# VH-VL binders against Probable molybdopterin adenylyltransferase (moaB): the designs that were tried, part 33

Target 1, 163 residues: Probable molybdopterin adenylyltransferase (moaB), of Methanocaldococcus jannaschii (q57631)
Amino acid sequence: MHKRIKNIKYAVVTVSDSRYNDLIKGKEVDDKSGKLLKKELNAKVYTIIPDNKNMIKGIVEHIVEFFDVDCIVFTGGTGIAERDVTVEALKEIIEKELDGFKIIFQKLSYEEVGFSAMLSRAMAGIYKGKIIYALPGSVNACRTALKIIKEETGHILGHLREG
Short names: E, the ipSAE of ESMFold2; O, the ipSAE of OpenDDE; V2, 0.75 times the mean of E and O plus 0.25 times the DockQ between their complexes.

## First folded at step 19 (VH-VL; framework fv_recibokibart)

Design z2 (from z1 with heavy chain K100R; at its last look DockQ between E and O 0.90; V2 from the best seeds 0.87)
Fold by ESMFold2, look of step 19:
Structure z2 (fold): chain C 163 residues (1-163), chain A 122 residues (1-122), chain B 108 residues (1-108)
Amino acid sequence: as target 1 above (163 residues)
Amino acid sequence: QVQLVQSGAEVKKPGASVKVSCKASGYKFTYYYMEWAKQAPGQGLEWIGEINPESGETRYNQKFQGRVTMTRDTSISTAYMELSRLRSDDTAVYYCARYRDFGDYEGWFDPWGQGTLVTVSS
Amino acid sequence: QIVLTQSPGTLSLSPGERATLSCRASEDVRSYYLHWYQQKPGQAPRLWIYGASTRATGIPDRFSGSGSGTDFTLTISRLEPEDFATYYCQQYGSSPLTFGQGTKLEIK
């Protein structure tokens, strides 16, 4: 049987204290990774939030309640520093983690840069019938993730909606 | 091998325009922003702006807004920077450089072109 | 815009000595967005360190970078003759990106 959902609707959320500060100050915001994701996924929703756990969890709830999207893609805040809380925040709410995404992402990243790939953290999970991806903040990381997301998101949604 | 090769030195009169080319090789030209920087004699580096080669979208340093135009030709992997209404303080070496990032690290330049000396003299 | 102030402006040392170059930002810059370049006269800048502390490919381990917030340092543990050059820090933490004014490391 055919299990791929087509015409997937995305939200893109950039997590960055510095870009959020630029936005609030009325300055030009340079969000290369967020703009790439918005364009490549034809995102219905695009926003920038600070590196804050409650804001990350809150924006997920807001998007799920008020927008018709199938998938939320976060970029930024996935490093190992204390201020990097995207993965940690999402793990507090996701219902099932998609470990395969992390493994494939790291394999592709390792092939490009070797051992430095271990500093990049990515994840995917399920929340209220939606797929949530968390990606590093670089254009490079987002291009790597887009290969996976574009190929498999419709397939994953198909499995979620079987019944 | 990743390489950026710029057009040769130019001498211009005040009020003229100059167009510097930057030919990329050894990588996927459309995947990386192209950056431009100015270095006046005996001075440091100043960012001019950038172009996304895939879309053609640009961002410019306010100091150059209205006098700079960045373009590209993806069929020959070449970026261009044109500076108009030249004045004597535009005399400088102009560099192109490839924007780089990886993981959570963003915004360094690697590699740089060899530089193009533009001299503005009356 | 974020101003990067490098000190000293000129540093005169002999081979074998330790060099410490400072880069101070006018506001917080994550280490992820702070980078260093080396430039010799008549040459293009070369990426030296990115992300405050990661050496670019081929850069000797006598070079190290450190710092966070507003204070960043490039250290050369034992100067070699080829290390005498101008060093620039650069930030990508806020638009527009900016460079420091440079520290010229010259032979005494």
Scores: ipSAE 0.834, ipTM 0.926, lowest interface PAE 0.8, mean pLDDT 93
Fold by OpenDDE, look of step 19:
Structure z2 (fold): chain C 163 residues (1-163), chain A 122 residues (1-122), chain B 108 residues (1-108)
Amino acid sequence: as target 1 above (163 residues)
Amino acid sequence: QVQLVQSGAEVKKPGASVKVSCKASGYKFTYYYMEWAKQAPGQGLEWIGEINPESGETRYNQKFQGRVTMTRDTSISTAYMELSRLRSDDTAVYYCARYRDFGDYEGWFDPWGQGTLVTVSS
Amino acid sequence: QIVLTQSPGTLSLSPGERATLSCRASEDVRSYYLHWYQQKPGQAPRLWIYGASTRATGIPDRFSGSGSGTDFTLTISRLEPEDFATYYCQQYGSSPLTFGQGTKLEIK
């Protein structure tokens, strides 16, 4: 078995028009899911961006270029509305998708909320040796995903670095 | 199964403080933000603030900033809202409520406590 | 802050009639963040619809929610006696969280 990487460095990005609008207006921003992920992953980088494909892709490039992180976790913008473009944006840049993540995540979500789990999406993939996750915006969804992320990210990184 | 039970009615004088409790049951207390709302007699609802029961972090409506303090005791799954420097217009029913979200949906309350009437009178 | 204006303030109807309640936001609110509550006298509010159009558990299908942008609607296709109450819309698309002033649905 490949070595599990310890001391994983995370970046967290919240994708939300509403929260970003508050941010740029200088208002208090209530980003529950982003804050949870930041805390639980002890993220080195944390930011909020709007539901914009170019900005989503751009922030990935920026983080990869300027920050030493192993994993980028997105939360928000995974629904089925027109403004939900997180998954689509990331699919345009991801080099290798980790199909297993969305399958496992969806299963867990289904167990919790039933068929409504179809209303939100999740994904994971590799880009430039980094692991990228896209999660729904809800706190509970992020908690569910955190179980997977915390357990398997180090293993995945081990494979990436040894393979 | 999920319930929020609040403390009983309070009668206070102007300038005093009141502390309302909200005991949660039927769910993991620390996993959900606890919200508080005010409803003056015959009036609508007003958001007071919220607390993250896991971390204790709070966020308050600016209208109540400086007078409201939200706390929690995780050992008994109880949230508290304390309002100080009470005045007549603080007379209202105060509700605790569990914050809910799902997928990318966010920011509704379910369930609500039964409410606590706080009367401020000379 | 986002102001939610509900109309009418009072709606007087009879059982069996159709009720249409409006909630207008001062600025755009994504449907994900617009919710409705029902409240009867002496009781706490109860979640009725979340995400603009999703009925809460146990809510009859005669209730429906719709809308986007700044205009949202709660519709009761055929009023039952137990439906007469005050209904509040609520948004969390922008801080701080705000409620509409409510629409009282009363028996004519």
Scores: ipSAE 0.884, ipTM 0.945, lowest interface PAE 0.5, mean pLDDT 96
ESMFold2 (binder alone), look of step 19: mean pLDDT 94; pTM 0.957

Design z3 (from z1 with light chain S31D; at its last look DockQ between E and O 0.91; V2 from the best seeds 0.86)
Fold by OpenDDE, look of step 19:
Structure z3 (fold): chain C 163 residues (1-163), chain A 122 residues (1-122), chain B 108 residues (1-108)
Amino acid sequence: as target 1 above (163 residues)
Amino acid sequence: QVQLVQSGAEVKKPGASVKVSCKASGYKFTYYYMEWAKQAPGQGLEWIGEINPESGETRYNQKFQGRVTMTRDTSISTAYMELSRLRSDDTAVYYCARYKDFGDYEGWFDPWGQGTLVTVSS
Amino acid sequence: QIVLTQSPGTLSLSPGERATLSCRASEDVRDYYLHWYQQKPGQAPRLWIYGASTRATGIPDRFSGSGSGTDFTLTISRLEPEDFATYYCQQYGSSPLTFGQGTKLEIK
């Protein structure tokens, strides 16, 4: 079995037009999910960006280039509206998708909220040796995902580094 | 099953303080933000602020900033809202409510406490 | 802050009629962040519709929510006696969270 990597370094990115608008207006920003992820993952990097594909891809490149992180966790923009582009944006850059994550996450979500689980999406993948997660914007969704992330991210990283 | 039970009505004099409690049951208290709202007699609803029961972090409406203090006791799943330097226009029913979200939907209250009437009169 | 203006202030109708309640936002609010509550005298508000168009658990299908941008609507297709109450819209698309001033739906 591959070695599980400890001391994982995380970046957290909230994708939200509303929160980003507040941010650039200099208003108080209420980012509950981002704050939760930042805290629970002890993230080295944290930021908020709007629902923009280029900015989503851009922030990934920026973080990969300038920060020593092993994993980037996105929250928000995973719905089915036109402005929900987080998943689509990341799919354009992801080198290898971890299909199992969205399947497991969706199952857990279904157990909690039933068929409504279809209204939000999640994904995970590899990009330049980094693990990227895309989560819904809700706190509960992030809590559910955190169970998976905390348990398996180190294992995945082990595979990436040894394989 | 999920319930928020608030403390009883209060009568206070101007300048005094009032502390309203909100006991939660039927869910994991620390997993949901607790919101507080004000409703003056015959008026609409006004957001006061919120607390993260897990961390104790608070965020207040600027209108109440400096006079409101929200706290929680996780051991008894109870949130508290204290309003100081009371004045007549603080007379209102005060509600606690659980913050809810789902997927990318965000920011509604469910359920609400039954409300606590606070009367400020000389 | 985003101001939500509800109209009309009071709506007088009879059971069986159709009710249309409006909530207008001072700036765009995503439907994800627009919600409705019902409140009866002496009672706490109760979640009625969340995300502009999703009925809360137990809410009859005669209630519907719609809208986008700055204009949102709560519709009751056929009023029942128990539907007469005050309805509030609420947004959290921008800080701080705000409520509309409410529409009182009363019996004509």
Scores: ipSAE 0.854, ipTM 0.936, lowest interface PAE 0.6, mean pLDDT 96
Fold by ESMFold2, look of step 19:
Formats: structure tokens, sequence, C-alpha cells
Structure z3 (fold): chain C 163 residues (1-163), chain A 122 residues (1-122), chain B 108 residues (1-108)
């Protein structure tokens, strides 16, 4: 469509206490999902933060303020355990949630794994004219989400900028 | 049916090299990291390293750094592990295995190849 | 690196008994990253439980996994003859990934 934005600039943020702890200890960091997203989206920004609400909200504000990106993609911390705070943190700042992303993600996940798809959580929303995606931490989940992100992000940005 | 089929047993002299192959079938070879593990006779399992078949990028356990090289040929869905400067304590069964994850759960191996016995003898 | 210590090293029991296998990590490991394998002599390991508590496809419900932090267990509620094997835990919580040394479950 003529409203589709084609040159999309991405930031990727991995949320993981375990990967962050390896990083600050100077150990080799094995961030398979973050690296996949960075590569597939040609991300301009890539970083790893712990499972902490204030750091999640803070990195969004920092990226929006200081980097020229259209979209931020989070991976990790999307479960329902106490330590999983990515979705909860983003819900505190998202202006409009894109429920369709969650529904389509679950449909694609169902086609791959059946009813186990209920264990996967994902969300997307709008903040200050940017799109924010939150994805589970696995390569599997990120490959599923990339199908949607690559296809629809340009259309969503087109709507945001035309309206 | 997803399976990994490894090359046959090898007998090598100290100082030589060995190259073990692992042919994958039943899944998209480039979508999953390939892992390699060592099991010395009567011993447990030790991770050697991994390769991303899509990019060819590798990570190695520090204990094998400098002696191990992992490669792949995507046209025949085959991964390779080469171990150089062999010693008698490299005598072991070597396994390939497919990395798996789902949701927020990460880092198990399924399936495993049948194993390749490498014997290093003087 | 994270050391996984399994206990006991060998567990001798009879069919019908309950088995409890322990895996202790030297550092905190999220249950998301703790997995169990079964291996019989001359065979490759087989995935048994992933994420501390989720049985792999086809694994009987007499097997259950539990634990968090540094202490994890694999429980077999009522041993069958085919359950006698070596069991390994494995962690992916910190690089490099590591395996426990195994618990050999053998028939008394």
Amino acid sequence: as target 1 above (163 residues)
Amino acid sequence: QVQLVQSGAEVKKPGASVKVSCKASGYKFTYYYMEWAKQAPGQGLEWIGEINPESGETRYNQKFQGRVTMTRDTSISTAYMELSRLRSDDTAVYYCARYKDFGDYEGWFDPWGQGTLVTVSS
Amino acid sequence: QIVLTQSPGTLSLSPGERATLSCRASEDVRDYYLHWYQQKPGQAPRLWIYGASTRATGIPDRFSGSGSGTDFTLTISRLEPEDFATYYCQQYGSSPLTFGQGTKLEIK
C-alpha cells in the first residue's frame, strides 16, 4: 500500500537477569534471540537490561529521546512469574495497545505447537509515535513475531504519520 | 521425522585431527543452532560448542578453544566438528544435538545424534 | 561457570518404589533454563523434562520435575523396569552451559 513506510529503524532490547549478569561479570554472553532480532531488523540500537520495571521504562524513554528509531522490540521477561515484568512495565507507558498483534502471534504459535501456544505471551503498543513490541525470550518466539513485524510495521507507521 | 545421523567411528593417532559429520533431516536446518557434546568412556556429558547454521557463527567452550572448529554445509544440511592436536583423553563419544527453545524457556537439546566414537591411541 | 551437582551418584531401588533425584546448582538458575535427560548404556541422551517441570512429549506422568533457584528434583512416583538409567540435569542460565555428573538409577 502507498501508506506503507519502507525504511524502518529498529532498536532491540533483551530483558534477562541471566544474560545481564553474564554481561556485567565480563563473561561471554549468549543472547540468541536478541542477536536474531538485531540481525533480521538491522537494528540501530541493541542492548541487554535486567528484569526491572524502572530500567525497562527508562530504556524506552532514553531511546525515544536520543535515538532516531521508529520501533523498539523487547525480548524476554514476558511470562507470568514475579520476575517477569516486561509486559507490566510497558503497559504502564503504552498509549494504545495493539491487541491484533497478540492475537496474530498466538495464532501463528498455535499453528506451530498447538495448545502449548497458551504459554506464549506477546504484546505491542504505541508510545510517542513509535511502535513497541514485547516478545518472549526464545528464538522460536522471535522467528514467529518477525513474520508479523516485517509485514505490518510499515503499515502501522504509515497510519500513525498520516493521522 | 526429525533426526540427526552422525559419521562412523574413527581411530586416530595422537597429534592428528578428526572431523565428525552430523546430517540433519526433517526440519529447517538453518533455523536451529547445532550443539556438540563429549562423553568420555564411563563419564558424563560436556558441552563443546555450537554453530548457527544460517550464519556459520560459532561459540566454543573455553576448554576446547583453539583446538575445535565447527562448520556446516547448508546445501546438504550437514554440520561438522573438527578437533585437532588429538590427545588420548580426547577418546570419547561425540554427539551433535539440535538446540531448542519455546516461549521464555530456552536451551535444551532435542534430538541428539546417535554419537560418534573417536579413539585416540598410540 | 555454574556447577551442577547431582545426588546421589548411584541410587539402587526396586521396581514399584519412589525415586527422588537431586540437582544442585552453584548459582541461581531460573527454572526456564534447567533441563533433564535420560540415557541408557550405548544410547544417546533423550530429553526428559525441560524448564524444570515440563515433560517432553511421550514421557510418562510418573515423572515429575520441580525446584527453583539452586535446588531441583526429578521424582519418579512408581518405578518401572524401563526407568533404570542414568539421569542428567543441564543448565542454560549462564555461559557456558553445563551438565550435572549424572545419577545412575539401578535395580536393586
Scores: ipSAE 0.846, ipTM 0.929, lowest interface PAE 0.8, mean pLDDT 93
ESMFold2 (binder alone), look of step 19: mean pLDDT 93; pTM 0.949

Design z4 (from z2 with light chain S31D S95T; at its last look DockQ between E and O 0.93; V2 from the best seeds 0.86)
Fold by ESMFold2, look of step 19:
Structure z4 (fold): chain C 163 residues (1-163), chain A 122 residues (1-122), chain B 108 residues (1-108)
Amino acid sequence: as target 1 above (163 residues)
Amino acid sequence: QVQLVQSGAEVKKPGASVKVSCKASGYKFTYYYMEWAKQAPGQGLEWIGEINPESGETRYNQKFQGRVTMTRDTSISTAYMELSRLRSDDTAVYYCARYRDFGDYEGWFDPWGQGTLVTVSS
Amino acid sequence: QIVLTQSPGTLSLSPGERATLSCRASEDVRDYYLHWYQQKPGQAPRLWIYGASTRATGIPDRFSGSGSGTDFTLTISRLEPEDFATYYCQQYGSTPLTFGQGTKLEIK
C-alpha cells in the first residue's frame, strides 16, 4: 500500500502579462485565481510571472532548487492562443504527464459549460519528484482543479517516493 | 434560475448614507465575487468595487475609497454596498452583478441585479 | 486606467442593415478580458459577448465580436427591431476595470 503524503507544501505561480504589468507599475494587483490557490493550499511560495516560456521553465528550476515544496501549481496561460505558453513550456521539462488529471478536469468542466471546455488546456506532470499542475487563469477553473488536487496530490506523491 | 434582486429606490439628503442590498439565488453565493457599478442619469457605467462573499475581502475603485463599504451575509446570500457622505453627483442607479470567468477568460458580469435608484437632493 | 472609446457615439440605421460598433482601448487589452453588454432604457445591462468573440447563451449568431490589442469590433450582420439599444464594451485587463461610454444604436 502506498503511503498518502500529508501536509503537502505548495508553490503557486500566476502566469499573466496583465497582472505582471500591474505589479511592475506599482498598481494594486487583482490576482483572484492566484490568491484563491495561495489560500486554499496554504502556499509557501506565491509569485506572478509574465507569459514567457523561459520564465516559466526558470521559475520551476528556481523553486525546485531553493524552496522546500512538493508541488507547484500554475494558473494562467493555458488557452489556445499563441500567447498561451504555460502548457507548452511545462511539457518541455516534465518527465511524465498525468493524463488522468486532464481528463477528469475536462469532464468536470464540460458538465458545467459544455463545448466551451475545449478552449482550455489544463495539465499535470512529474518533474524531479515534484508534481506540477497547470490550470487555467479563472477562479472557476481553479475551484474545479482544487477538488482534484486536494484529494489526490498526497496519493501521487506517495507513489513517487516509494518507486 | 440565477437571480440578483436589489433593494428599492432611496431618496437621501447630501451628507447622508445609503445601504443597498443584493440578494442572490440559484447559485452558490460564496463561489463568485459580487461586483457593484454606478450609472448616473444619461451616463455610462462605472465600477465601484467588489467583495469576495466567502472571505469578506473587498477591493474598491480608488474614486470611491473611503466612502464605500461592502459587506455580505452568507446565511441569506446577500451582499451590501454602503455609500456615505452622499453628494448630488452620487444620484445614480446602482447595480450589483456576479463576477464571471471561465478557462483563461476573466472579468465579465452576469447576471446583473435590476438596479437601485438613489437620488440625492437638498 | 484604461480608457475605452466607443465609436460612433450614435449609430442610426434601419432594420435589415449591417451595424459595426467599435471599441478602442488606450492600452493593450487581451481579448480574454474584453466584454460587451447590451442595455435598453430602464433595464440593467445584459452580457452579450465575452472574451471579445464568444456570444453569451441565447445571443443570436447575427452578432459577432472580434479584435485584439487595442481595437475591438461588435458586428450585427442584419439588424432586427430588438437590436436597437446601447452597447457597452468593458475591460478587465487592468485595475480599475472600465466601461466604454457606449454606442447607441437607434432606428433611422
Scores: ipSAE 0.822, ipTM 0.923, lowest interface PAE 0.9, mean pLDDT 93
Fold by OpenDDE, look of step 19:
Structure z4 (fold): chain C 163 residues (1-163), chain A 122 residues (1-122), chain B 108 residues (1-108)
Amino acid sequence: as target 1 above (163 residues)
Amino acid sequence: QVQLVQSGAEVKKPGASVKVSCKASGYKFTYYYMEWAKQAPGQGLEWIGEINPESGETRYNQKFQGRVTMTRDTSISTAYMELSRLRSDDTAVYYCARYRDFGDYEGWFDPWGQGTLVTVSS
Amino acid sequence: QIVLTQSPGTLSLSPGERATLSCRASEDVRDYYLHWYQQKPGQAPRLWIYGASTRATGIPDRFSGSGSGTDFTLTISRLEPEDFATYYCQQYGSTPLTFGQGTKLEIK
C-alpha cells in the first residue's frame, strides 16, 4: 500500500463575482466558505477571484508556479447558471479527473438535501502532480467535502508520488 | 425542531446598554453563523451583524460598529448581542436568525428568533 | 450598499386575486443571493423564497419567485386569507446585507 502523505500544504480559492467585486472595491468581504476551508486546511494560500474561466485557470498556474502546495481547493461557481464556470474551467486543465470524488460528494449531498443536490456540482482532479478540488460555495457543502479531503488527500498524494 | 429562543423585552434609558440572548436548539450551534437584525416599530428590517459561533469571529454593519458586540457561549448554544450607548432610535425589535446556504445559494435566514423588544426612553 | 426597493409599498387586494410584488436592486444581484420573507404583525419574519425562485419548505405552490439582475418578483397566483402580510426581499450579494423596505399586502 502507498504511504499517506502527511503535512499537506493547501491553497484555497473562492470563486465569486460578488465577493470579488467587494474585494476590489475595498469593501469588507464575507467569504464564509473560503474562510472555513482556509482555517480547516490551514491553507498557505488564500484568495478570491471572480467567475471567470481564464482567471480560474490562471490562478491555478500561478499557485503551481510560485507556491509550494500539494492541493488547491476551489469553492464557488459550481451551479448550473451561466456564470458558474468553475468546473468547466478546471476541466480544461485537469490531466486526470478523480471521478470518485464527485460521486461520493454528490451522494453525501443527496443524503442531506435530497434531489436538490443536483443543483450544485463538485469535482476533483490532478494537475501537474497537484490535487485540485472544486466545491460549491455553501459552508455546509465545504464542510461535507472537508471530510473527504482531510481523509483521502494524503492517500492520493502518496499514489501520485510513488507511482 | 430547530428553534431560536430570545430573551425577554427590555426597557432601558438613553446611554445604557442592553444584552439580548438567543438560545439555539435542534441543530449543531457551532455549524451555523448567527445573524442579528433590527426592526424599528412599523419599519423594515436592518442587518446588524453576525457571529461565527465556532470561532467567535464577528462581522458588523458599519452603522452599528463601535456600539454592538456579539458573543456566544457554545456550552449552552446561546448567542448574545449587546448594544451600548443606547438612544431613542434604538427602540426596536431585535431578532436573531440562523444563517443558511446551500450549493452556491447563499445568505438567507432560517429560522428566526421570536424577537426581543428593546425600548429606550427617558 | 445595495439598496432594495420594493413596490408597491402597500398592495390592497381581495382573496382569489393575483398579487405581484416587485423588488428592485440598485445594482445587479445574482439570483442565488436574493431571498424573500413573509412577516405578519407581532411575528418574526419567516423565510418564504430563497435564491429568487425556490420556495422554502412548506410554502404553497401558489407562491412563486422570479427575476434576475436588478428586477425580482414575488407572485401569488390566488390570494388566500392567510397570505395577507408584509413581504421583504433581502440580498446577500454585497456587504452589508440589506433588506427591502417591504410590501404590505392587505385585504381590500
Scores: ipSAE 0.863, ipTM 0.939, lowest interface PAE 0.6, mean pLDDT 96
ESMFold2 (binder alone), look of step 19: mean pLDDT 94; pTM 0.954

## First folded at step 20 (VH-VL; framework fv_recibokibart)

Design a1 (from y6 with heavy chain D57E; at its last look DockQ between E and O 0.85; V2 from the best seeds 0.86)
Fold by ESMFold2, look of step 20:
Structure a1 (fold): chain C 163 residues (1-163), chain A 122 residues (1-122), chain B 108 residues (1-108)
Amino acid sequence: as target 1 above (163 residues)
Amino acid sequence: QVQLVQSGAEVKKPGASVKVSCKASGYKFTYYYMEWAKQAPGQGLEWIGEINPESGETRYNQKFQGRVTMTRDTSISTAYMELSRLRSDDTAVYYCARYRDFGDYEGWFDPWGQGTLVTVSS
Amino acid sequence: QIVLTQSPGTLSLSPGERATLSCRASEDVRSYYLHWYQQKPGQAPRLWIYGASNRATGIPDRFSGSGSGTDFTLTISRLEPEDFATYYCQQYGSTPLTFGQGTKLEIK
């Protein structure tokens, strides 16, 4: 049994061309999932970036280097469309994927919505001693993922820090 | 059984205010934004705004800013929309609807309340 | 704000015919954020299609949605008398969210 790490520090990154476009047009930004994650995780860092691989990888490096966070949570860009690049970008840098997160997320989604769960992708991985989660952009998906994240992130960090 | 039940029809004079209620049942009220829309007689649908029932935070269509106030009472799973300084072109059916999303898909309304007819007449 | 223009305004067809309803956005809207509703007289709108192409629960498979970018279509492969209604598209791609003006589908 590993010691559960307490007082976990989170960063939240919303990946969305549409929300980024609203931001640069000076419009009100409607980021329901990002706001939910920020509140529920008491995030130390919160930002919005476009659906761009280099920006996704760049924001990870920036946060890891300059902020005292244990975990980065992405929301958006995890679908299968050509413009969805969050999972693909993160796979270029993560050191180990946490396949269990994906499986549990899909199980919970299936119990909620049945076969429609095929429309929902999520992943988690390890990078430089931090946990990175990638979640779909919906509030629904983020609520499902939060059940897992809140319960198990401290356990996973305990494993990482013991070697 | 997810259900939204709205308060009954209202007849008001110009300059008055109206407060429409929307009682939710069959789901976790605080987990879903509540949306409000207007449909004038013979016309299409127009978004008025929304409330996060958990926090009470609201967003309004700029067209209604300054005249609309949305509130909720989580103890009875009820959302409210108040429209002030009524004028004749406020005559419409007003709907509440639950915001929905899933996976990568966002921003549809399901279910809708039955609608509340507000008539503004001198 | 994003304007959704539906065409035709009124579509008069007979049972058994194929119906094609168009929704055009004034700027790019991801398919994820484009939705369709059916409304019959005296009733609230009902969710019909979400995310451009996904049928809501209980919607017959004669209904299909398609499109991307600025052009979206709702198709009814074989019109039934019960399909008479007004259909609205709606976008969530930019604030404020907006509806199209509707297409009224009438049985000849």
Scores: ipSAE 0.832, ipTM 0.926, lowest interface PAE 0.8, mean pLDDT 93
Fold by OpenDDE, look of step 20:
Structure a1 (fold): chain C 163 residues (1-163), chain A 122 residues (1-122), chain B 108 residues (1-108)
Amino acid sequence: as target 1 above (163 residues)
Amino acid sequence: QVQLVQSGAEVKKPGASVKVSCKASGYKFTYYYMEWAKQAPGQGLEWIGEINPESGETRYNQKFQGRVTMTRDTSISTAYMELSRLRSDDTAVYYCARYRDFGDYEGWFDPWGQGTLVTVSS
Amino acid sequence: QIVLTQSPGTLSLSPGERATLSCRASEDVRSYYLHWYQQKPGQAPRLWIYGASNRATGIPDRFSGSGSGTDFTLTISRLEPEDFATYYCQQYGSTPLTFGQGTKLEIK
């Protein structure tokens, strides 16, 4: 089996018009999911952006270029509303999708909330040697995803770096 | 079953403090933010603040800032809301409620505690 | 803060009639963050609709929620005696969390 990478460096990005608006207005920002991910992953980078495809793609490029991280975790904007564009944005840049993550996450979500799990989406993929996750905005969804991320991210990175 | 049980009614003098408890059961206490709301007699609902039971981090409505303190005891799955320097207009039913979200839906309360009446009178 | 204004303040109707309750926000609120509660005298509020249009568990299908932007509506197609209560809308699209002042649905 491939070597598991230890000491993984994470970036966390919250995608939320509402939280971004509060941020730019100087108001208290209640980003429960982002804060959870930041804490649980001990993220080196944490930021909030609006529900915008270009901003989402742009922040990926920015993080990849200027920060030493192995993995970028997005939370928010994964619903089926028009403003939910996180998945669509990332699909435009992802080089290889990790289909297994979506399947496993949806399975776990279904076990928790039933058919309503269809209302939220998640994905994972590879971009320029980095692992990117897109998670729903709910805290519990992020907790569920964290189980997978914490266990398998190092393994995936091991595969990537071995070629 | 998920349930929130609050402490009993309180009668306080102006200037005193009151501490209301909210015991949670039927779910993992530390996984859900605990919210608090105020409802004055015959009036609507007002958000007081919230606490992350896992970390103890709190967020308060500015209206109550400086007078409210929210805490929790994870060993007994209980949240507390203390209101100090009580005034007559603090007379109200105080509710605890579990924060809920799903997918990208966020920020509703379910379930609620049964409420705690706090009466402030000289 | 976002102010939620509900109308009418009081709605007097008879069983079997249709009820329409309005909740207007001072700013745009995404449907994901707009919720409704029912409260009866002497009882705690109970979640009724979450995310503008999703009925909570156990809520009859005669209840429906709709709306977007600044205008949201709770509709009861055919009132039952147990439906007479006060209904509150609530948003968490912006800090701080806020409630509407409520609409009291009373029996005529």
Scores: ipSAE 0.886, ipTM 0.947, lowest interface PAE 0.5, mean pLDDT 96
ESMFold2 (binder alone), look of step 20: mean pLDDT 94; pTM 0.951

